# VH-VL binders against Putative glutamine--fructose-6-phosphate aminotransferase [isomerizing]: the designs that were tried, part 51

Target 1, 262 residues: Putative glutamine--fructose-6-phosphate aminotransferase [isomerizing], of Saccharomyces cerevisiae (a2p2r3)
Amino acid sequence: MCGIFGYCNFLIEKTRGEIIDTLIEGLQALEYKEYDSSGISIQGDELESLNIYKQTGKISSLKEEIDLYNLNKNLPFISHCGIAHTRRATHGGLRRANCHPHNSDPSNEFVVVHNGVITNFANLKALLMAKGYVFKSDTDTECIPKLYKHIYDTSIELGYNLDFHVLTNLVLKELEGSYGLLCTSSHFPDEVVAARKGSPLVIGVKGKTDMDVNFVEVEYLDQEEDYLKLNTQTKSSGNVLAAAPVKYNTCLRKSPPFVHNT
Below, E stands for the ipSAE of ESMFold2; O stands for the ipSAE of OpenDDE; V2 stands for 0.75 times the mean of E and O plus 0.25 times the DockQ between their complexes.

## First folded at step 23 (VH-VL; framework fv_becotatug)

Design Y6 (from X5 with heavy chain W99Y S101D; at its last look DockQ between E and O 0.43; V2 from the best seeds 0.52)
Fold by ESMFold2, look of step 23:
Structure Y6 (fold): chain C 262 residues (1-262), chain A 122 residues (1-122), chain B 107 residues (1-107)
Amino acid sequence: as target 1 above (262 residues)
Amino acid sequence: QVQLQESGPGLVKPSETLSLTCTVSGFSLSSYWVHWVRQAPGKGLEWLGVIYTSGKTRYNTPFTSRLTISVDTSKNQFSLKLSSVTAADTAVYYCAREYIDTGQSDYYFDYWGQGTLVTVSS
Amino acid sequence: EIVLTQSPDFQSVTPKEKVTITCRASQSIGNSLHWYQQKPDQSPKLLIKYASYSFSGIPSRFSGSGSGTDFTLTINSLEAEDAATYYCHQSDSWPLTFGQGTKLEIK
């Protein structure tokens, strides 16, 4: 059993320790009884930086791995998007290099967690190696973040400034097979993209709560080349306020569906 | 500029404790883990252990009862102590660094110290 | 513990020739294998990471290949300064281990 989980806070302060705890708890909620690897990605100390922590074994092994780095768990984030993965290996070997998340490059410009099978991965890998990308795993997933970076860099060279969801659609067009994935990027801080083909995905949204109002409609999207853009809104007592485009504050997981920000 | 420099007594008597220091400069200790590796004369390389930023250590199995690795971050110094030495512990001892800032440790060593020869006398 | 076995233990070669050195792992390690060069009286120097990816500043005549259990370091058009001992190193599992070394000598 594989599970992916994402957690975002937007304009509601969380410390690094709280974010890590939430991601770990999200993975534990996905665990049936056992898994053989786990990993997370969170922001680093610098603005627009991403770090990956992953390990084979039970979730306690991931916690021990994170502890080796002696991170400043009190570091506050007004907004943050983190992603996490847990897996039971059936093939691909049980090696730390095969754990998710996977990155695009040493600077972690794009970071992905994924369930599914990318059937054209051999062709994608050959293309990306010819472009100088370094592969360290046996997984098909490693092609995804590297493809993100290749298309992103090409778009910049051609003078484009793509939105993350537009970039994601271009990446998905090149993938064959099945997937459920979450992607974060140093180029799109405070954003996460979720996409699926042939895998279930559920999105929970928790907004700021006033006593009179605060709920958000959640829907289970179609199983083709879907990606998500979510609007949230808050009603206030006294006057009806019109909705406006807003940034995201979401919780994501594969069944069971919802987790709290705490 | 990155520098790692091993130092300590070149001669140690059997059954005593070998004690070495690795003094580092030109890089942040929060961005690297330091490993110790040794090489017996005319032989290959043998990994001894690592000290993490947390202060936790990991040792190669044959050394778990004899080896202590520590760090003094205020002095930019790493220490190695190997107790109950024999002639088999005669070697050049190296410290080496591993980059860790992206979280995912890669376990290859980009810079090594010059090494210091320790001879266990008969 | 993963044992890395290099071949040959020693090789005497003529400048400008192509040289190959092999490393065999006792179990699959994916591409988690790295190559180091150690010249006489010097510390090791990283050449190749992850089986096939050159470290920064390494001459293009050095290349690596392989995955799983069988790995090769190749030196195309050998130079006199390449006389050294070469070690493979696996980072797939604990403890970290090295091959026994391949000593390369120039005629």
Scores: ipSAE 0.611, ipTM 0.790, lowest interface PAE 1.2, mean pLDDT 80
Fold by OpenDDE, look of step 23:
Order: C-alpha cells, then sequence, then structure tokens
Structure Y6 (fold): chain C 262 residues (1-262), chain A 122 residues (1-122), chain B 107 residues (1-107)
C-alpha cells in the first residue's frame, strides 16, 4: 500500500522550505507504521528542472536525506508543483531506487508518484527497453514516466504540442491495472496532472477568500476519444501496448486557469 | 576548472594517525559532496567515506572507528584523519567530487584528485 | 555490501578490435553502475554513468549497457590510448563498492 500527496501553490509565494514542509506534512498525514520508504519531487533551482529526493525508512529518513543536500530553503516560488509518496515495498524490494517518485530519464522530464498496480508493466517495460529506455527500479511504476516521455517525444516529432492533460490521456490509455497517480514535468512548469482508476484520490483547493472554489475541470475517459493516434508502437516486435479501451474514473488537469489566488 | 589536490605525509609510522588534506578549486564546497577513496599498490579501489554539504559524514564500516572526515570552508579544504594505521593502510589516497544527481537521486564521481601515496612503515 | 565482479581480470587486445568488459553485481542495482578508466599513474576518470550514459568528453567508441545485475562496457575499435584498468562502481547501496578492475593491454 502506498500514499500519494501533491501540493501546488499558484501565484502565492512559497519558499522551498515551506513547500518541502508541506509535502512532508502531507506524507505524515498519510503515514502508517507499515511504510518503509518515502520521496518527494520539487522544482530545482532552474525553472525547467525537477529534483527528486527519496529514501528508505521512515519519513524522518527522508528529511535527513533532504538535509544532506543543504538546499536553499529560502528560495521563493510564486508558483510551484510538488509531489510526494510513501511506500510499503510490495512490488520490488526495499531499495532506494524503488522508492517513488520515478522519472523518465536523468533529466527528470517526467516525474510520477503512483499508488496502485500496473498489470501490464512487463509488456510496457519490454517495449520501452526496446526503444532504448533504461530502467532504474524494480517497480511497475517506472514505466509510466518513461511512457510519458516516449509519447511526448513522438508527438513532438510529429509536430504536435500536446497539452499535459492530452498527453496524460494518451499515457493512461496504455496503462492497465489500478492507479492513483500524480505527474509533473519540466515541459509543463507549474502543472500537475492527477489521475485515478480504482485507487482513491482527493483534491483540495484553497483560496484567499472564503469564496466558492472555482471549478476544477475533471475529465472522465469512458470513451475512446480520438485525441491523437500516435503510432507510438511498432507492432512488429510482438510487444504491443494493449490498445484496449480503458475506462478511467477521473483525470484532473490544472489548465484551463485555476482561480487566480491574488 | 574543477580541481582536487590531495596532500599529506608520504610516510607514516605504524599506530600513528594519517592526516591528509584535499584542496579544491573551481567549485563551491557548499554544492558538492566529497569522498575519499584509496587504492593499495597494485590493487583496486576502496571507498572510505563521504562528507556531505551539511557537514555530516558517512564512513565505510571497516573505518568507522578510525576515520574522521572534515571540511574547512575557509580554506577550501577537506581533511581525512585515519588513526592507528598499519601496513595495510599503505595506499594512494584520492579525494573525489560527487556529482549530486537530483534526477536520479544517485551518485557518481565526476572529478578525482591526482592522489597522494601514503606508505606506512617503521 | 554489494560485490561487483568484473570479467575478465586481464585482456590483451589488438588495436581496432572490439573489447567487452562485464560487471556482475551480487544483487540488483538497477542502473546505479558507473564505469571508470584508470591509466597507469593516473587517477580514475569517469566514462559511463548509470550503466549506459556517456560522460561528457568521452569518445563515442565507449558504450555501456545492462541493468539489474549484469552490465557491459564496450569499446569499439580500440585505440592505443585505451590501455588502462577499467572499474565498475555501484552507487545503489552503502557502502559504495568497486569491481576488482579489468586491465586492458594493447598489443
Amino acid sequence: as target 1 above (262 residues)
Amino acid sequence: QVQLQESGPGLVKPSETLSLTCTVSGFSLSSYWVHWVRQAPGKGLEWLGVIYTSGKTRYNTPFTSRLTISVDTSKNQFSLKLSSVTAADTAVYYCAREYIDTGQSDYYFDYWGQGTLVTVSS
Amino acid sequence: EIVLTQSPDFQSVTPKEKVTITCRASQSIGNSLHWYQQKPDQSPKLLIKYASYSFSGIPSRFSGSGSGTDFTLTINSLEAEDAATYYCHQSDSWPLTFGQGTKLEIK
């Protein structure tokens, strides 16, 4: 069993330290005695950079890990998206590399935390490996950010600039199993996508005023919507991504505009 | 240019303390972890320990009772103290910079010093 | 600790030949394997990081592959300057460990 937590500040200045504290506090709220690893992803010092910190053990171990980097905790962010995860080792052993978040590549173009099981991960992994992707962990989750990158790169090659939610929908179509997941990307600064199938996911929105929270757009993928038929798979290698129509419970996107919390 | 340079006595007597200094240039001490690695003559590489940007340290298990790594930011220097040396501690000692990979949450040594030979002999 | 075992310990090869060095980990380390080159009387130099990524400035004839427990360093079209001892290194778990080294001599 795993827990996922995301925190986004939008047009409200928060320091790196505050963001980290918030993510950690979120994890603590989810924490059970059985959790044996945790991790976070936050924005790096550069605008299009994402950092990942993760460690086996209790949340305190993660805190200690983060402290080893001596980060500038006072760095301000007017907008920022961070994601966090706690894990009990079920798929893959107790290993730092098996901790979430998982990334697409060393540059962290896509970063994912995941609660659930991707049942077709072996097939996805084989396909992605055949395309040159290198896997770091023993988890089923790692195929997700790599799949993001693969579809993203393919879309770019084809001349498409997909929105993050569209890209996500394409990814989700290839996933089988159950999941609650969060994804951030250097290609989509200040955005986070959340998706669920089976696993629960709760979204909270806080504004400056007690005014009614504006609408958060939720997409239901119950039908094969022809977004972009990206031929991302050469059927020739026998490892075909299951193109079966999968019904998704909920996909949340940040865009169009969140309520400007001025 | 990133540079690391080890310095210290070339000869140490048994039971004494080996003291080495790693002087660094071309990068900020606050941004990188530094490791000590040694290599006995004609042998492979042995990891000794690391000092983090926080000043915290981690040592390889065989050296936990004898090894101390420290940093002097004012001098751009890292130090290694190895107490109660024996002939088995004869080696070329390297300091190496760790690239802090925030993407992989992993480690590798991107730059090494030239190494300094320390011989333990009576 | 994780034990890295390289093969072979020693190899003598002719220039322009293809050389393959293997490194086996005692347990799965994913891609947390790095390759270093050490020439005589020199410090180790990073060649490959994370099993398959070439470090900056490394000639294209060097490549790495593998994941989990089995890794390979390949040198295509060996040059005389490639005479060195090659080490694999794991950063998956503490303590950090190295392979025993593979000495490559060029005829």
Scores: ipSAE 0.481, ipTM 0.779, lowest interface PAE 1.6, mean pLDDT 87
ESMFold2 (binder alone), look of step 23: mean pLDDT 91; pTM 0.933

Design Y7 (from X5 with heavy chain S101T; at its last look DockQ between E and O 0.48; V2 from the best seeds 0.66)
Fold by ESMFold2, look of step 23:
Structure Y7 (fold): chain C 262 residues (1-262), chain A 122 residues (1-122), chain B 107 residues (1-107)
Amino acid sequence: as target 1 above (262 residues)
Amino acid sequence: QVQLQESGPGLVKPSETLSLTCTVSGFSLSSYWVHWVRQAPGKGLEWLGVIYTSGKTRYNTPFTSRLTISVDTSKNQFSLKLSSVTAADTAVYYCAREWITTGQSDYYFDYWGQGTLVTVSS
Amino acid sequence: EIVLTQSPDFQSVTPKEKVTITCRASQSIGNSLHWYQQKPDQSPKLLIKYASYSFSGIPSRFSGSGSGTDFTLTINSLEAEDAATYYCHQSDSWPLTFGQGTKLEIK
């Protein structure tokens, strides 16, 4: 298995530097010596744009890649959703194109990080290629953001205005196998959707009160290894993801049955 | 309008240092990385190196000991120095830019300078 | 280092006809291949990025295809102004490399 991590700030100003540091720290908690790629996606300088930074090797290689851009680390974001990934190589060679995140298109309309195996990947790839999508990686994950864009574009042609979580459910109906995924989109700024099938998911909510909760995706290995624990505060169980949607909250889907990876 | 303009001495003696300048205008230096590429007369294109927005550089392997690329942002100028030149270094030298604002740069060059011929001859 | 081999090296072509230029990579590079046009005594000009995506302002008669190791630049209905040398360029792996070029002459 590999690790995915998401971080959202809602109406609480964070700088780009703080957001990057938080995403990197989340990945460092998941990184193991045998991981061979890492990446993040954050908003860019332009309105409703998404940027991807990824590299083969350890997290230090990702930090070096990000440093090349000399980003304005002080740029403030009142609300922001970022995603991150680290993985072991299980498909294809060690190429930057095989690193997560994966995108739907050069404009990064949909960006995905994913754990698991999409068992119908070959069929989905063939279908998407027939519709004009160009695949640049060897990974099964690449079909997910392209499928998002295909379904989204079709919905627009038919006159629909889908919510991000509704779109996500339509995408998930077409996937076979196991997954844990996070998706961001330029069409749904300041939103992230999360979905799982056969993987644990932990969510933390942190406020300006005593209810400080911090979560990291937990991966279980055959050998006993260190795990990040749930960081919970007094009364923190009250409002972990309330039912009402807000523009800047995460969206979740539970997909039992749950299966531990070996 | 986007401009990249190379300039330099035109003639350099063997064993000396070739020095070139690329003066740029019409775009933000924070949004682009600048590369150097050369083309020997009647031959194809050879990538030399890149300077990143951070000031770090990456050079093509044969040039790692001889090549220095730098930038002076106050003058909108990129510089190339190639030491210990031989006749094999005779070429048209180009500076070229790539757009980097999406973060996922794929290292293609959207605009090139006009090029400057450097001849290495005794 | 990834070697890009173009074919043909040279072609004399008649206006209004279709031309196909190939580029073969020594290993898989996904879609990280780009095409440039260089007219005589001019600097290169970007035509196609990511194997198949036309750069802004490029005439529709230019198109690209391929992925992995085999790539094609196609020029439909050639015009006299298309007389140039065409280069493929890979950006998958360091160092960045170019094909040896394909020179097209009209007539």
Scores: ipSAE 0.607, ipTM 0.804, lowest interface PAE 1.2, mean pLDDT 81
Fold by OpenDDE, look of step 23:
Structure Y7 (fold): chain C 262 residues (1-262), chain A 122 residues (1-122), chain B 107 residues (1-107)
Amino acid sequence: as target 1 above (262 residues)
Amino acid sequence: QVQLQESGPGLVKPSETLSLTCTVSGFSLSSYWVHWVRQAPGKGLEWLGVIYTSGKTRYNTPFTSRLTISVDTSKNQFSLKLSSVTAADTAVYYCAREWITTGQSDYYFDYWGQGTLVTVSS
Amino acid sequence: EIVLTQSPDFQSVTPKEKVTITCRASQSIGNSLHWYQQKPDQSPKLLIKYASYSFSGIPSRFSGSGSGTDFTLTINSLEAEDAATYYCHQSDSWPLTFGQGTKLEIK
């Protein structure tokens, strides 16, 4: 059993330390059972950078892990998206490597936390390994951020500049199983995508006023036009994973902008 | 270019403290974890300890009472102090850089110093 | 600690032959095993990371495989320059540990 937590501040200044604390507190709030590992991803010092911190053990172990790094915790962020994860080892052993978040590559272009099971991960892994991706864990989740990168790179090569939600939809079409997942990317600063199939996911929005929270747009994987074009081109190049159109429960995107916490 | 270079006395007397310095270039000690590894003559590699970018350290269990690793970022140096040395501490001592990605460590060594031989003898 | 046991300790081979070195971990370490080459009077050099991924600049004749507890380093078509001692290294848990080494001599 796993828990995922995301936190975004938008146009509200928060320090790195505050962001970390919020993510950790979120994980603690999810902790009703003995989790054996946890991790977070936050923005690095540069806008196009993401850091990952993860460790086995209790939440305190994660805190200790973070404290091993020379982080400026006073660094302010006007907008920021972070994601967090806690797990009890089910798929893969109790290893640091198996802790979430998982990344696409050493540059952390895509970072994912995941609650669920990707049933076709073996096939995905084989394909991605053949493309040169380095796997470090025994988890099914690790395929997801790598798949993000693969599809992203392919889309760029084909001359497409896809939105994060569109990219996500393409990724999700290739995934089989159940999932609640969050993904952040250095290519999409200050954005987080959330997707679910089977696993529950809750979104909360806080504004300055008790005003009615604007509707958060939920997308369903049915927008075929741009996806088909990309898939057709990638199929011709042999790079397309044979994905049947799958109906997904919900995809959430940042756009349109969330309520300004001014 | 990434470089690490060990320096220190080649000879230390028993019961004294072995002191070594590793000078690094091509990267910042504020950004990378660095390790000490030693190799006794004709033997394998033994991990001694690590110093993190925070300045915190972790030592291999046999050395916890005798080993101190420290860093001087202003000089791009980190050091090893091993107290109460015996003949068993005779070895080539290596400093090594841990491969680190953005915010994540992988705990393998991508760059090594050339090593410095330290002989413990009366 | 995790104990890594290499086999063989020593091997003498002829150029162009295939060489296989094994490393066994005392417990499962997934793919958190790395291989180093150390030539005489030199520092170790990283060859393979995470059991099967070649490090940058490493010749294609070097390859690694394995997961869990059993790992293999393979050198296809051995070159004279490959005379060295090879070490496996685990990064799965503290303390970091190395195998005892495999010395490869070329006839």
Scores: ipSAE 0.835, ipTM 0.922, lowest interface PAE 0.5, mean pLDDT 89
ESMFold2 (binder alone), look of step 23: mean pLDDT 90; pTM 0.924

Design Y8 (from X5 with heavy chain W33S Q104S Y107S, light chain N31S Y50S Y53S; at its last look DockQ between E and O 0.56; V2 from the best seeds 0.00; counts 0 for: pae E 5.2 > 2)
Fold by ESMFold2, look of step 23:
Structure Y8 (fold): chain C 262 residues (1-262), chain A 122 residues (1-122), chain B 107 residues (1-107)
Amino acid sequence: as target 1 above (262 residues)
Amino acid sequence: QVQLQESGPGLVKPSETLSLTCTVSGFSLSSYSVHWVRQAPGKGLEWLGVIYTSGKTRYNTPFTSRLTISVDTSKNQFSLKLSSVTAADTAVYYCAREWISTGSSDSYFDYWGQGTLVTVSS
Amino acid sequence: EIVLTQSPDFQSVTPKEKVTITCRASQSIGSSLHWYQQKPDQSPKLLIKSASSSFSGIPSRFSGSGSGTDFTLTINSLEAEDAATYYCHQSDSWPLTFGQGTKLEIK
């Protein structure tokens, strides 16, 4: 069993420390069995930069990994999208390289957390390696962010300016198998994309006050895939916090995948 | 210019404590960790441990009870202490830096000190 | 602990010759393998990082390849200054470990 968790704040200040704590608490709330790895991705110090922190072992090992970097936990973010992943203990060999999140490249242009099985991974890996991509892990997940970057770079070379959800649909069309994923990108700051095939998605929305309720519009772009583009606006009396076209201002959680034989 | 320089006594008696200092300059300590690696005469390289500017450490298993690595960021100095030494601890001791990448699972040493020979003999 | 086994332990080679050094890991380490050169009485020097990426300022005659458990350092058109001991180093798992070294001697 694997768990994915996303956390977004929009036009409400959160410090880096608060964001990290929320992501870790989200992973702890997904506890099914003892963890054998965990990881998060958050924005870095530079505009539009992304950082990844991940480690094998218990969630405390992830906390120790983060503490090694002595981050400025008081740094405020008016808007932020973070993603996180955890995996239950297994009997297999563990490598930090196999932990999620996975990146597209050393600059972390695309960062993905994923549950499921990409059945055409071997073919995708061979194609991406032929295009110069370097794989660090044994996981099928690593092909996803690299495929994102390949398609994105190709679209730019051809003169297109794709929205993140359009880019995601192109990526999903090349994937075979099952998945639940969250993706963030330095090219699409303040956005997160969630996609699912066969697993439920749970979205929690909290407004500025505990009593405010936000409407969350979900857009499905592919009937075979549960790709989501979230549109938000407040229904609170007196103010529209984001006004259209605010797309991602939610706390995201992806339930572990499951198999039905009934 | 990036520099790491080891210093310490060249001769240490058995059962005593080996104490070394690595003085660094030319780079931001916030972006790097410092490792200690040793090489017995005519032998290969052996990783001892790492320290981050936060003061947190990791040690190679055979050394966990004898090794202490520390940092004084105000002096740009890293220290190594190895207690209860024997002739087997005779080696050239290096400090080396690692660039910390938050998107990579890799760790490699881009700059090394000159090394200092420590001989353990009675 | 991951054991790195280099081959050969020693090789005598002629200038301008192509030389291949191998490193085998006791378990898969992906591409988390690095190559260092150590000349007599000098500190190690990074040549190749992440199996195949050349470090800044390294001559193009040095290249690396491989993934998983089998890795290769290749030196095209050897020069006399390449006489040194070469070490592989893995960073996939703690503790960090090195291969036993491969000494190249130029004839």
Scores: ipSAE 0.247, ipTM 0.653, lowest interface PAE 5.2, mean pLDDT 79
Fold by OpenDDE, look of step 23:
Structure Y8 (fold): chain C 262 residues (1-262), chain A 122 residues (1-122), chain B 107 residues (1-107)
Amino acid sequence: as target 1 above (262 residues)
Amino acid sequence: QVQLQESGPGLVKPSETLSLTCTVSGFSLSSYSVHWVRQAPGKGLEWLGVIYTSGKTRYNTPFTSRLTISVDTSKNQFSLKLSSVTAADTAVYYCAREWISTGSSDSYFDYWGQGTLVTVSS
Amino acid sequence: EIVLTQSPDFQSVTPKEKVTITCRASQSIGSSLHWYQQKPDQSPKLLIKSASSSFSGIPSRFSGSGSGTDFTLTINSLEAEDAATYYCHQSDSWPLTFGQGTKLEIK
């Protein structure tokens, strides 16, 4: 069993230290069994950069790993999105590389935490490898951020500037299996996408006051127009995976203001 | 330009402590973790230990009781102390900078010092 | 610890030939495998990072491939200046380890 946790502050100042603590505490709250690895992704020191910290062992090991670096814990963020993961090794061995988050590339353009199984992982991996992507882990999850990057790069090449949710829809159409996932990207600062298919995912929104309307936009259908445009262009170029549409649900429920637990 | 330079005595007596210093330029020790690696004559490379930007250290298991790595950021120097040396500690000692790929998962030594030979002999 | 085994230990080649050096890890290390070149009386120099990425300033004749446990360094069209000992290095797990080295001599 794995746990995923995301934390976003929007127009509310939080320090890096507070963000890290929140992510770690979130993971701890999800912990009902001993996990054998954990990791987080947070914004780097530069704008539009993402860092990944992960380690095998208990959550304490992750803390120790983070503390090896002299991070400015007092760095303030008005808006920030971080994601976290705890893992019990199922697919792949117990090694740091198999820990989540997984990235698209060494620059961490796309970062993903994932609960579930991607059943078409082998096929996706083969395709992505043929396109020059290098895999570091033994996990099925690693295909996801790489697929994000591939579709993103292709879309840019074709002259499209897709929204993060549109891009996500395109990615999800290529994925088979079950998943609860969070994705952040340097291309989409201060945004996080959440998606689920067969795996549970809970989103909480907290406003300044209890009287605020807190809702998250839930998308059940892909952006057909954008998808079709991209597919038509990529089909001619052969650069984008053409897969049958997969039904995916992003279930965001309007709930009273609760702390975000995923 | 990134540079690392090892310095220290070329000869150490058995049972004494080997002390080396690596002076760096072109980068800050507050921003990069740095390592010590040695190479016995005609042999391969052996990792000794690392000191992180936080000042925390990690040592290779065989050296945990004998090795101390420290840093002086004000002087752009970090040091190695290896106690109770024997002839087996005769080697060229290298300091190296570790580059980390925007995270802790992928790292490599992108810059090395020239190395300094230390001979343990009575 | 992760043991890296290189093959061959030694190779004598003629200029312009293709050279292949292999590195096998005792366990999967993903792509956390790096290649260094060391010439006599010199320090190691980074050639390939993360299994397949060339380091800055490295000639295009050097390339790396592989993942998991099996890795390869390839030198296309060997130059005289490529006479050196080559080391693979893993950064996947502690302690950091190196292969035993492959010495290339040019005829």
Scores: ipSAE 0.021, ipTM 0.614, lowest interface PAE 4.6, mean pLDDT 86
ESMFold2 (binder alone), look of step 23: mean pLDDT 90; pTM 0.935

